# VHH binders against Probable carboxypeptidase X1 (CPXM1): the designs that were tried, part 18

Target 1, 162 residues: Probable carboxypeptidase X1 (CPXM1), of Homo sapiens (Human) (q96sm3r113to274)
Amino acid sequence: TGCPPLGLESLRVSDSRLEASSSQSFGLGPHRGRLNIQSGLEDGDLYDGAWCAEEQDADPWFQVDAGHPTRFSGVITQGRNSVWRYDWVTSYKVQFSNDSRTWWGSRNHSSGMDAVFPANSDPETPVLNLLPEPQVARFIRLLPQTWLQGGAPCLRAEILAC
Key: E = the ipSAE of ESMFold2; O = the ipSAE of OpenDDE; V2 = 0.75 times the mean of E and O plus 0.25 times the DockQ between their complexes.

## First folded at step 13 (VHH; framework vhh_surovatamig_d1)

Design w5 (from u6n with T102P; at its last look DockQ between E and O 0.68; V2 from the best seeds 0.00; counts 0 for: pae E 4.2 > 2)
Fold by ESMFold2, look of step 13:
Structure w5 (fold): chain B 162 residues (1-162), chain A 121 residues (1-121)
Amino acid sequence: as target 1 above (162 residues)
Amino acid sequence: EVQLVESGGGLVQPGGSLRLSCAASGFTFSNYAMSWVRQAPGKGLEWVATIYTGGSKTNYVDSVKGRFTISRDNAKKSLYLQMNSLRAEDTAVYYCARHDYPSGWSAYDYRGQGTLVTVSS
């Protein structure tokens, strides 16, 4: 639908507007869930190249506060940029909210089911998913459903919004 | 759970060679960077070498460059250290270690019982 990036990659969306259900560490927090962010490669670097939920998190989510009502039209995801470990989300759902308390999902109305978006199969290749119907909301959540066997839900993202 | 078992240590003369092996179980081996670390008698742990995910990138402590080669076999869930041109100062217990980012810069708590290498005339 031709909407531009909201600004996760560009830092137009500040770190304070990113939140997650859990993080394995500060160096894998939601502020690292920005498209094309790169890991540190030297010993002693605490920052890696993704948001990663805790492995035991039964309900993982990554949330962006657009700051105002915004027309969300799509999502771009990458896996984890790391020399240390392979991790990536292989499918996710999307939810929206105006108050960060009451959420509704992106639905596939043809099937009558919540839409499940195919995500990544490697660390770096970006995958675009357009929403079946653009949604106007302040908050958007990505909810990993499946991920690399033996790994954790890790992603980098960009949001397309007008 | 996570288990790492080192083998291949022994007594060898200076200038000799040994090949260390590490058998991994209880985790998806191919998803992790792996290291060898060693502990000389009465000393702390010293990092020796790392092989990263994918197996093509490696790094070594300066004192072993050109003499030691780290490798992995993901199908066998095994890590190796080929040690050539051994010196007396290489005498240590050698451990294989899994990096468990986010603590990869200090994540040696995931290691086996070690295998002793003694380099002596």
Scores: ipSAE 0.114, ipTM 0.560, lowest interface PAE 4.2, mean pLDDT 88
Fold by OpenDDE, look of step 13:
Structure w5 (fold): chain B 162 residues (1-162), chain A 121 residues (1-121)
Amino acid sequence: as target 1 above (162 residues)
Amino acid sequence: EVQLVESGGGLVQPGGSLRLSCAASGFTFSNYAMSWVRQAPGKGLEWVATIYTGGSKTNYVDSVKGRFTISRDNAKKSLYLQMNSLRAEDTAVYYCARHDYPSGWSAYDYRGQGTLVTVSS
């Protein structure tokens, strides 16, 4: 049995607690990086169904502020829900912080190296990854490492915490 | 390299039909919304039709509704425009165009060389 969702999907986590290294537009900002969020269905809709980093962003990240020290145990990711284009992250790293300045990574037990988590292979199938070791921190970042070839680092996410 | 190559244009009489094709390459075709746009002589670029990701949703400029049908075959990486009941005002160079949101629904990051459709008696 895992930990419950932190509340990205349910909107328990407010928009102000979501940040990112960059965004392609307001409609693809971190507030749109919520699990199962849907794009607009009509032309001219300003909001799409994912957070997407800028193309020139060499080190993209998506950040959740838990507001207080929290035990993070897992991450669920999806790709971009959109009538315009599909994008998705195929792998990511996870980092933690207590002050948003100093960060440490989720590491593999066997290698001691930062773990690289497999992510999505289509826009809608949620992919769950449990952290090798739960971490207590206030902030958690998802750092896309690879994504759809020719695409952009876009994701929706939920964080598991207890 | 992304490429879009239109074909199927030609000369037709009013009331006639044409089917345009666009062959896409150099990208994952199924992941993108696609549009047809046209440019009539002496006029600017005009949006004609869009087929969104998934292929189930389409949109048309009012002047072609009921006459034109946009469709796609993702396996063949092809976009189509079935044009029926053609009118003189449909005369234009027709382009296949790829969308790149958030550039906007009227912005395209790639467009083909175009194919000429001439409707004349």
Scores: ipSAE 0.549, ipTM 0.797, lowest interface PAE 0.6, mean pLDDT 94
ESMFold2 (binder alone), look of step 13: mean pLDDT 82; pTM 0.841

Design w6 (from u6n with Y108F; at its last look DockQ between E and O 0.12; V2 from the best seeds 0.00; counts 0 for: pae E 17.9 > 2, placed apart)
Fold by ESMFold2, look of step 13:
Structure w6 (fold): chain B 162 residues (1-162), chain A 121 residues (1-121)
Amino acid sequence: as target 1 above (162 residues)
Amino acid sequence: EVQLVESGGGLVQPGGSLRLSCAASGFTFSNYAMSWVRQAPGKGLEWVATIYTGGSKTNYVDSVKGRFTISRDNAKKSLYLQMNSLRAEDTAVYYCARHDYTSGWSAFDYRGQGTLVTVSS
């Protein structure tokens, strides 16, 4: 009943299927938002250790295009991999779409409101959140709601999907 | 008020072991990377080891790799350094240091009073 990884970590999902609302730099772009990706040793190089939205992005999101209707069942997140900086998302919402234009949220069945998922509290420990109800869609967005005070919304992710 | 208190230093023979402890208070310990730094007689401060907030990622200066182990207990708000196979060159005052993550790893914002480790016959 569980779904396997979609393939962010393994690179089965190509960089062209990842988009974001903003990025602090090329080395912190959506193509770096893959679970367990590792940074180089210097800040600002082309191979930094997460996707990071710009600090002033009021509505940050990270988007995966599965390429076809797909049953999404869960999300795994990590913070930023860096020996120089600490940034991580502490909570997020999840949205789905079939056309990347109209979106619906994962709902908390008990309250009927959009579910808010607890995320990370350190750079490396992965946190799994199963969706309250699997959703069939082509696109999935993670929408950071809160993150480390004084930092920026940064994450690495894997999607569980069939 | 941020407080870092080191303990566990002492005199030890070459090849011996010591375990240093650092008790932290006055901040959310689990949100900060922590390091040990040391100052040998007649030398400047040298970075020794760093541990990430979750405890799974660590970095060491080359001269201590394989001999020293940094660890933390977030529930006890404590940082540790297990030092094995000690050498005379390890003689120093050891400090527990908190990283200023807005200024990078070279900008520690707090450190303790230090604990002296002396390695000699």
Scores: ipSAE 0.000, ipTM 0.094, lowest interface PAE 17.9, mean pLDDT 85
Fold by OpenDDE, look of step 13:
Parts: C-alpha cells; structure tokens; sequence
Structure w6 (fold): chain B 162 residues (1-162), chain A 121 residues (1-121)
C-alpha cells in the first residue's frame, strides 16, 4: 500500500528510462518489460510480451530510471505474454542507486540479508511485493534469481513509487 | 533432456489420410509453441504448421490449408498432425519442432528424428 504506479504500464515512463543487462532480442528488450504489455498480433512480429535476458547472462537485471529521487515502495511482476513461449521469473532481488554505479539492496529486517522476493508461477497473474522498507533512489533494478526451469528470465513489471 | 519422438508415418495413396503424433518429454510442453516441418527428397526444410501457446491458435503453410490440422494435448505432452487428402507433393520426412522465439517465428531449438510419409499410387 501507499504509492501509486510509477508508470511502466501507462507508458508514463518512457522507453529511454528502461534498461537491462541483456536482451534476447529487440522485441524482448527492456521496453517490453511493462506490466500487462501484450505480444504482437501477427506472425513474424518480433515484439513479444516481456523483457527476457539472454541465457548466457549470469547476472540478469532490469532497470528503471525514475528520473529523479523517488520513494520506491513496491514491485509488481508478471511473466511473459507470448503465443510462442511462456517464461517467468520465480524470484528476484531489488537494488537501488542514485548514480547507476553504486547499488544497495533491499534487505530483510529480520535477517539483514538481501531480500529475495517471490515472483510468478504463471505468465499472467500479477504478483505484488511490498518492499520491507521503502527506499529513496533514482534507479531501481530487478534482479531475477530463479525462473521457470528450462526457461529464461522473463518478466513484465510495474514499480510503485511516490 | 528434451526429446521429441515422431510416429505415424507410412505409405498412403493419394487422397488418403494419416495422423502423425509427436511425444514430447524433458520440458514443460504446454509452455511452448510447437510446429511440424517437413523435408521432401532433394529439397530443403519447409515449415508446415504451428500451434501456439494458449491452445487455440494455429497457422499453416498455404499448400496444406484445409487438408492438414495441427493439434495438441498438453496433458499427454503430445503434438498431432491430421493429414487428409494427401498428395504426392506431401511426401517428406515430417519433424516435430519446438519453437524458440528469440530472433523470429521460424526459430526452432529442438526437432525430432522425423517420420517418413510417402504418398504414392
């Protein structure tokens, strides 16, 4: 509860503010990592319904630039919307930065360790995770930790921020 | 290990029918679009039909439209190709193929050993 969507779904956040460690293709790039985005309608359409990291990417991440210091409070994730293949992240970590160089993680209060958030178990059901503690930063990264076995780290997301 | 095993091929007369089956294992079958492709003697690999995720959407090469039907049973991890009104030009080895949609709709990451379909009088 608390903060409204940052605007990934509504396109308030422009494509230029979305980055990723890697992408399987342009049509699976970070600009496609928007909540409730849908795959292309026609065969041959390269645009699919998620950001997907490359399989060889050992440390995949999806990054959102809020443009200015912003209080992040939560994350909503989905899997891949696709007529070709279903993929989804099953868990992820969250990191924050003010300069895209130095990063700190969202930590559990109880353990002091970086929090691992449960994500999706199907392609379409949105999963909301509130941050243990809201963080003020310019940048936020989602770092997939686990995903569907035999699949790829693919997700759509919305960020809650105010 | 991903495996695709085709069956149902054989010799049939023109105008006849065959039903091909593909048994999938080693992956979550329901999460992938699947296709049939074929290779006629002396020719290259040709796409035949695709059934997409979600269950209902299909697509066919023009030459088989109205004659071939692709279907799947996710519970049985099986892909099927009902072939009716077979023609001599349908003679080919038919392969079951799994889609890996990364660089286009024609991308496959796994394919079976194939089953031979011979249409001859």
Amino acid sequence: as target 1 above (162 residues)
Amino acid sequence: EVQLVESGGGLVQPGGSLRLSCAASGFTFSNYAMSWVRQAPGKGLEWVATIYTGGSKTNYVDSVKGRFTISRDNAKKSLYLQMNSLRAEDTAVYYCARHDYTSGWSAFDYRGQGTLVTVSS
Scores: ipSAE 0.399, ipTM 0.717, lowest interface PAE 0.8, mean pLDDT 93
ESMFold2 (binder alone), look of step 13: mean pLDDT 83; pTM 0.838

## First folded at step 14 (VHH)

Design x1 (from t5 with T101P; framework vhh_enristomig; at its last look DockQ between E and O 0.59; V2 from the best seeds 0.00; counts 0 for: pae E 2.3 > 2)
Fold by ESMFold2, look of step 14:
Structure x1 (fold): chain B 162 residues (1-162), chain A 120 residues (1-120)
Amino acid sequence: as target 1 above (162 residues)
Amino acid sequence: EVQLLESGGGEVQPGGSLRLSCAASGFTFSNYAISWYRQAPGKQREWVSTIYTGGKTNYAESVKGRFTISRDNAKNTLYLQMSSLRAEDTAVYYCARHDYPSGWSAYDYWGQGTLVTVKP
């Protein structure tokens, strides 16, 4: 309910608090996984418009360190901003941790299984997912499960937290 | 394996028209920007036109207004409609997929080319 953006889009969350399982390049690193970030204006620009895991990464994740115990309530995602290729995550799971070593998942309350959130179907339209139950933790991970066929797991995100 | 196969080249009179095709396989065609390039005998390969993922197009100044790039994603085929052809358009025409997954360098995939000859 009613939690504001943590600050990925606004840069309130610094680049040093963002990590990922892998990146295709520096220009597609976790520091680019911020909602509404745009690709570079010219061909060959070093900065592109998303975080993208390596295509062969079997267990991709994007992680935010809030720096202290934080009540996470939701996630907003976008696909990759690019004129060169389409890429977007179509579903993901969410995990939490206090120490970045022991993780627990957001659960589907009725089934008891990990919740799977529907994500994006185009490059730009933001998709909001409220967590079934808000979680208090320091770290949050987004774990892409499926993505555009023939593409890579790429996303931009914002976290809702209070 | 990414494959690009050009066709539709041939001999044409000045002022004539010709349509080139590029059949793509080994990748999801609709996910990528695709370009045409050309190389005249003894010259460097030069960019002709690009069609981007969103359908936006761009052209070299030397062909603007005479050439039209298009794609049919259902047939995995890129096209170049050439009109008002001139002797200077004589070249081998290549299609290319530019792959910018890294942001540091392009990984280019090229076809074998199709020869267009505009008679003197």
Scores: ipSAE 0.336, ipTM 0.685, lowest interface PAE 2.3, mean pLDDT 88
Fold by OpenDDE, look of step 14:
Structure x1 (fold): chain B 162 residues (1-162), chain A 120 residues (1-120)
Amino acid sequence: as target 1 above (162 residues)
Amino acid sequence: EVQLLESGGGEVQPGGSLRLSCAASGFTFSNYAISWYRQAPGKQREWVSTIYTGGKTNYAESVKGRFTISRDNAKNTLYLQMSSLRAEDTAVYYCARHDYPSGWSAYDYWGQGTLVTVKP
């Protein structure tokens, strides 16, 4: 059995603990980057179903503050739930921090390089990646590396921790 | 290059039917909501219908019950089946691709339009 979710989907993690490098709009902000979150139901609803970085963001990231030192063990990602437009991240890196200033990456054991995790190929199918090595940290960042061609780096996520 | 090309317009008598097509290329068609608009002579462009990514549809009150929007993602084609056509349906009909996050009224690409003329 795996580690339990940190609480992005369940809202145990408050909105104030979610940050991002950029957002296309408030309705696509980090508070919308929660696993299985749904877009608005009505036309004109500005709240969509993902965090989306700005297309001009050269180094996008989605950050979760666990509030205290936490042993991160895995990540679940989805694409954008939207009646308007589908987008999804196809790969990402993971970084950790204790102070949100100094960061270290999840590294591949074989190469010693930062691990690149495969992500989504459709908007809704959750994709689980276990970290090569669980990391104890307060902050975790997902750094989209590639995404849908012609699209934007959009994701929903859950973090696994135990 | 993103392209939208409308077709199927023509002259039809009141009460008649007509099916418009919008051929899309240059992007993943199934990933976008697409809308129909129309512009009658001397009038402002008005929204007609939208089909969303999941297949949900919406219609202007003036065409509800008479027009049906649909899509064939395999063919990258949007359709507008028009029935019980009226003189006031006469217009150039455009298809438009939605661009969110700018909101419901945001579109980034338009076709050149196809003319529908309803007259005896």
Scores: ipSAE 0.736, ipTM 0.859, lowest interface PAE 0.5, mean pLDDT 94
ESMFold2 (binder alone), look of step 14: mean pLDDT 82; pTM 0.827

Design x2 (from u3 with T101P; framework vhh_enristomig; at its last look DockQ between E and O 0.58; V2 from the best seeds 0.00; counts 0 for: pae E 2.3 > 2)
Fold by OpenDDE, look of step 14:
Structure x2 (fold): chain B 162 residues (1-162), chain A 120 residues (1-120)
Amino acid sequence: as target 1 above (162 residues)
Amino acid sequence: EVQLLESGGGEVQPGGSLRLSCAASGFTFSNYAISWYRQAPGKQREWVSTIYTGGKTNYAESVKGRFTISRDNAKNTLYLQMSSLRAEDTAVYYCARHDYPSGKSLYDYWGQGTLVTVKP
């Protein structure tokens, strides 16, 4: 039991509050990075079930604007829901900001280094990670560090906040 | 290296059946939608069938009810069961891996093809 979801899955967080470093297509844009979102049903439907960064993106990130200072406490991630291709992030870092310019990371208590969170090993199983310490900030970024071999950094997410 | 290798082609009489295989290697087969295409002499390559990641299938109107696409993820193999074959089914049959909707291409890898000839 923890803090409630911020509202990516429920659509309480509007599309305009979701950003990313890059996207493979509009249908794989940040607005598709919502937990349990699903790919289109029709063949040829461009809307897929994840945010996916460009493969050449050397520093991919997925950003959520909470709109106001918010205490972030955890992250839930999934892989790509798609009839075309499965992808998923296997690890990520988390950063916070109040102005989208200056960022600080979620750090490991023991090492003092940026924490690397284990993520997914399949497209659909949600993986919850609690932050070592809840952080108060307006913006939160997920930064994929590793992903499926030969694949792309794709994820769906929910943010926990209270 | 990603590879797709079709097999099972041959000569068959009208009304006959034939099963094609596409052996995949160099990637996680189960993570991709795969399609069959065919190209008859003097004609453009045409889509035949697709099997998606979750097992959903789709078919060209010309082959519906006669062809069945399937996959065995444990064997990294795609199949096309063809029945009630017609002369117009004569073509080189290709399997193709999807890369959609990344924007790069609909398909990123193709096999070399296998020839199916339907004649009396």
Scores: ipSAE 0.708, ipTM 0.849, lowest interface PAE 0.5, mean pLDDT 94
Fold by ESMFold2, look of step 14:
Structure x2 (fold): chain B 162 residues (1-162), chain A 120 residues (1-120)
Amino acid sequence: as target 1 above (162 residues)
Amino acid sequence: EVQLLESGGGEVQPGGSLRLSCAASGFTFSNYAISWYRQAPGKQREWVSTIYTGGKTNYAESVKGRFTISRDNAKNTLYLQMSSLRAEDTAVYYCARHDYPSGKSLYDYWGQGTLVTVKP
């Protein structure tokens, strides 16, 4: 029994609480990084179905401000929703903060190093990762580590939190 | 850089068949939807068919039931199997990759074309 969704999918978390290191365009910004969001189908649509960092971003991250101290317990990710191209993150790390300035990572108990979570292998199948230990913080970051060859770090997410 | 090279065009009798190929390079072929277009002399370029990343296909009404789009990801190659050819199918055929919605620039990538001529 884990914590319920924080509210990225449901829009309970407003767009103003989402931030990212970079975005390829305004239509691939952090406000598009919500679980199950879908791309537009019209030719020339500017809104797509994911957050995507710029390809040259050496340290991509996607950040959620819960607005208050919150117990984070898990993360659900999807790839990019698009009929035109495939993009997805294949692994990521997670960081937490109380002030958005100083960050600590989710740790792998067996190695003592930052945990690396396996992510997606297709555009739509959601992948759940429970944190090794829940963390109390205001901010959470997902930090893509690897992604589909020939693509960019793109994701949609939901956060499990109490 | 993205490159597309069509081949397989030629002259054919009405009712005949041809198979066009489009060799792709400079990008991860399996990550993209790819389309065929054609342009007859004195006419605007028209869409023929698309194969999407999920493997679904779509066709212009004028070619449904006669043309089949397919791809071979191992060979980075797109195909168009053309059957029951008619005079109105005479055109230069192009393969294309659209950068939708892939960034700030919405550029299409086009091949050089291959000529199909349906003769009496």
Scores: ipSAE 0.341, ipTM 0.693, lowest interface PAE 2.3, mean pLDDT 89
ESMFold2 (binder alone), look of step 14: mean pLDDT 82; pTM 0.831

Design x3 (framework vhh_enristomig; at its last look DockQ between E and O 0.53; V2 from the best seeds 0.00; counts 0 for: pae E 2.2 > 2)
Fold by OpenDDE, look of step 14:
Structure x3 (fold): chain B 162 residues (1-162), chain A 119 residues (1-119)
Amino acid sequence: as target 1 above (162 residues)
Amino acid sequence: EVQLLESGGGEVQPGGSLRLSCAASGFTFSNYAISWYRQAPGKQREWVSTIYTGGKTNYAESVKGRFTISRDNAKNTLYLQMSSLRAEDTAVYYCARHDYPSGWSFDYWGQGTLVTVKP
């Protein structure tokens, strides 16, 4: 059941296809927002285990460029893998685009409003959400709406597409 | 409100042992790396040990093999088991929570607990 992963975890999707509204550091950039990516084992490692938006970012988003029109069907999220601090997104919205300029949201069938997807409650357990309706687009954004209190929006993700 | 409260300090003879505690409150303790620092009279504060989120630990060379850092997440408590204590271990010992996003930044410190090693 379901569609295969787009390739964030497998690195089939290159780093250049990952973008974000902001990042707390390079080591917490969008290229680190890959499902099951691990923080460095040493405390001196520069790379951490998630994308994290800046604290002052009022509208954070994580973007994946599929490179071509793709039928997105679902999203898998994790929190931050880190030796320093755990954080995770607790809810997010999803948007789609064909040109990275005009965006439309994944909407709930019942309410017609943008769907808010429940996300994580711990840093490591993957949480799968199927889109209410698969969408064909080139770009997909995850927009954190809520996250761990006192923390920042941090996530790792995989996108399902077929 | 985030709080860190050290305890367990006291006077001990060289070669003795002592266990310090750091009681944490006001945050999800298990989500944070926590470190011990110490400051001897007339000296700068120095790093002693860190326990990371996954349980990994690290120690200053001066205390390796003698000190053991641990945590009880159910009790929201950090520990420092000190053994083979030396005069140079005399200091005020502090626990500190690592700050966001990563690295050796700290946002909260305890008030400290005094350890005095003397004959």
Scores: ipSAE 0.774, ipTM 0.889, lowest interface PAE 0.4, mean pLDDT 94
Fold by ESMFold2, look of step 14:
Structure x3 (fold): chain B 162 residues (1-162), chain A 119 residues (1-119)
Amino acid sequence: as target 1 above (162 residues)
Amino acid sequence: EVQLLESGGGEVQPGGSLRLSCAASGFTFSNYAISWYRQAPGKQREWVSTIYTGGKTNYAESVKGRFTISRDNAKNTLYLQMSSLRAEDTAVYYCARHDYPSGWSFDYWGQGTLVTVKP
């Protein structure tokens, strides 16, 4: 039964707690990977509505440091908010860590393999994925596996935690 | 590999019509907003119209009501239907792919097609 948002959308989780494997630009950095963030509305705005990894990044990831051991229960994702380009992640895996050095994955109970979560198919519709089993950890990573053909791995997210 | 090729320009009398095409290749056309621009001799290029990834359109005030931008994502082609042409519409017309961060700067241009509206 419903764990609340950790606070990516609400800014309860500060920008300094968000990291990524790469970013296409500062305006597409991990600080933009917050659920419901919007692109800039005026000409000349450099901030867009997502985190986007570099197109050549072979192993993209988006990481949240909860700051303390935290029971993670779910993830909500959106695609990139932009009128200029379509980009969204279509599937991802999730990893956890207590020290940001050693990581373990969320597992699919039915197959025993790492869980692969279906993600987005449009820019705005949020998609909820509950973890098969809640995990206690300090760090959580989203690892895009597939994304829109001809695009880049871009997402906005919220984390559910008790 | 990104290529944009305009066609359909020509000479026309005032009040006439032309349809311009822009064939796109080397990228996933449907993922991008794309625009028409024009440049008259001795003038800076000016924006004419944009069609966005969701299909919304916008027009410069000077062409609103006379020009219609459209796209066919299956054919990777952008169109500009021009009607009620005036002498001031004489220019080389370019299609351009918008890219981030500004949406008003270009990474890629077509080579242009000349439209001449006789006085």
Scores: ipSAE 0.360, ipTM 0.706, lowest interface PAE 2.2, mean pLDDT 89
ESMFold2 (binder alone), look of step 14: mean pLDDT 82; pTM 0.826

Design x4 (from v4 with T102P; framework vhh_7pa5_2; at its last look DockQ between E and O 0.52; V2 from the best seeds 0.00; counts 0 for: pae E 3.4 > 2)
Fold by ESMFold2, look of step 14:
Structure x4 (fold): chain B 162 residues (1-162), chain A 121 residues (1-121)
Amino acid sequence: as target 1 above (162 residues)
Amino acid sequence: QVQLVESGGGMVQPGGSLRLSCAASGFTFSNYAMSWVRRAPGKGPEWVSTIYTGGSKTSYADSVKGRFTISRDNAKNTLYLQMNSLKPEDTALYYCARHDYPSGWSAYDYWGQGTQVTVSS
């Protein structure tokens, strides 16, 4: 039986609980990394439909603070919603923490190596990844590993948690 | 290292047609929305048409709707403008422009040299 959405899409998780390693602009900040968020209006609207790390960020991450110990079971991702640009993450790793300083990774059961999750190949189609083993922690990070050639690491997400 | 090169301009009589091309290089063309902008003699720049990522969504200035068609071929890294039923007021230098994420007119970060279209009255 699966865990429900934590609440990125629904705004149950407030903007103050979202953090990232970098952002290209405020309008592409972690508060925009919510599943199904849409770009703003036409030209001159500074809000687009994703979190996007800076292109020069060598170690991009998107972080959610659940506020308390939480059983994380899965992740849903989308690419960037935009009429102006295509950008999406094509693979990511997942890390957990209780204090936002010491992190451990989701592991591939068979290899013992950090699991690498296949992500998106278009702007809108959501991709579900169940964790190999649910993890109890307060914080979860998505760490983009690869993304659309010629683009930047951009995503929207929802976290499945109990 | 972005380059945009327009071609296909020329002189044509009123009611005639031209097809403009813009060859793009130095970036992943398919990732960007693209526009045509024109500058008529004695006038400032005027937006003509935009084609968005994916190629199915387009927009046009009222002055060219029904006469001009924007298209793109992502495999050839080329933007097109088919101009039909040309009028003397369409006489202008036509530019291909790449969109920057966004700030009004200054949302274009790269422009070509332009291709001249002259419609003889």
Scores: ipSAE 0.224, ipTM 0.643, lowest interface PAE 3.4, mean pLDDT 89
Fold by OpenDDE, look of step 14:
Structure x4 (fold): chain B 162 residues (1-162), chain A 121 residues (1-121)
Amino acid sequence: as target 1 above (162 residues)
Amino acid sequence: QVQLVESGGGMVQPGGSLRLSCAASGFTFSNYAMSWVRRAPGKGPEWVSTIYTGGSKTSYADSVKGRFTISRDNAKNTLYLQMNSLKPEDTALYYCARHDYPSGWSAYDYWGQGTQVTVSS
């Protein structure tokens, strides 16, 4: 009944369309931020199962380029799939852009403030959040706000769009 | 805040057994893969064994395979190393270490103080 996935899980969205503020390593880069991606699929344990921002990154974000104006309607998040370490984001904000320079946030209808979306509490359970209002934009960013205490902001995601 | 404290070391004769423990605190133990590493006198560190997150997967150095068993009790925040059929060449200071990411010695971000294992007649 909802909008279909944009294609992070299915690889319809190419790696070149995924960016991030930072990454702990190549194996934890934005290309690994795909829903249900598994650790070690390509080069053994060198590739892990999430995007993870650097711990010193004060404003981490994960970005998806839809390639063209797209009506974003929701986000699905997971934590880190790994045999080494579990991490997950517990809350995030969402921003949109048409040029990757000017951004606007998903806002809460009641408060008018940027919405903070609850995310994960374990590595594998996908958590769906519908946007309070679908937004038409080319770019969408997930901005981790809180994550596992003592851990790192790590996530896998799918974007819903129709 | 993160602490790892090894225990259970001692002196045993060849063919003997020991069980090492590593008490973890200051972090969510179950969320991390853990390893045992040992350092013999005059030698560099040697990886011994790893137990991964979830506890169902393990790996061992060839030198200890079939003799040592790594395990964990997440409810007790404790890592174990059952050491059977001990040999003199197993003599070393044994460390438990927490994993951060998989590759190299830099993959370990926290170490215990070590517990001494001496195998001698």
Scores: ipSAE 0.636, ipTM 0.829, lowest interface PAE 0.5, mean pLDDT 94
ESMFold2 (binder alone), look of step 14: mean pLDDT 85; pTM 0.857

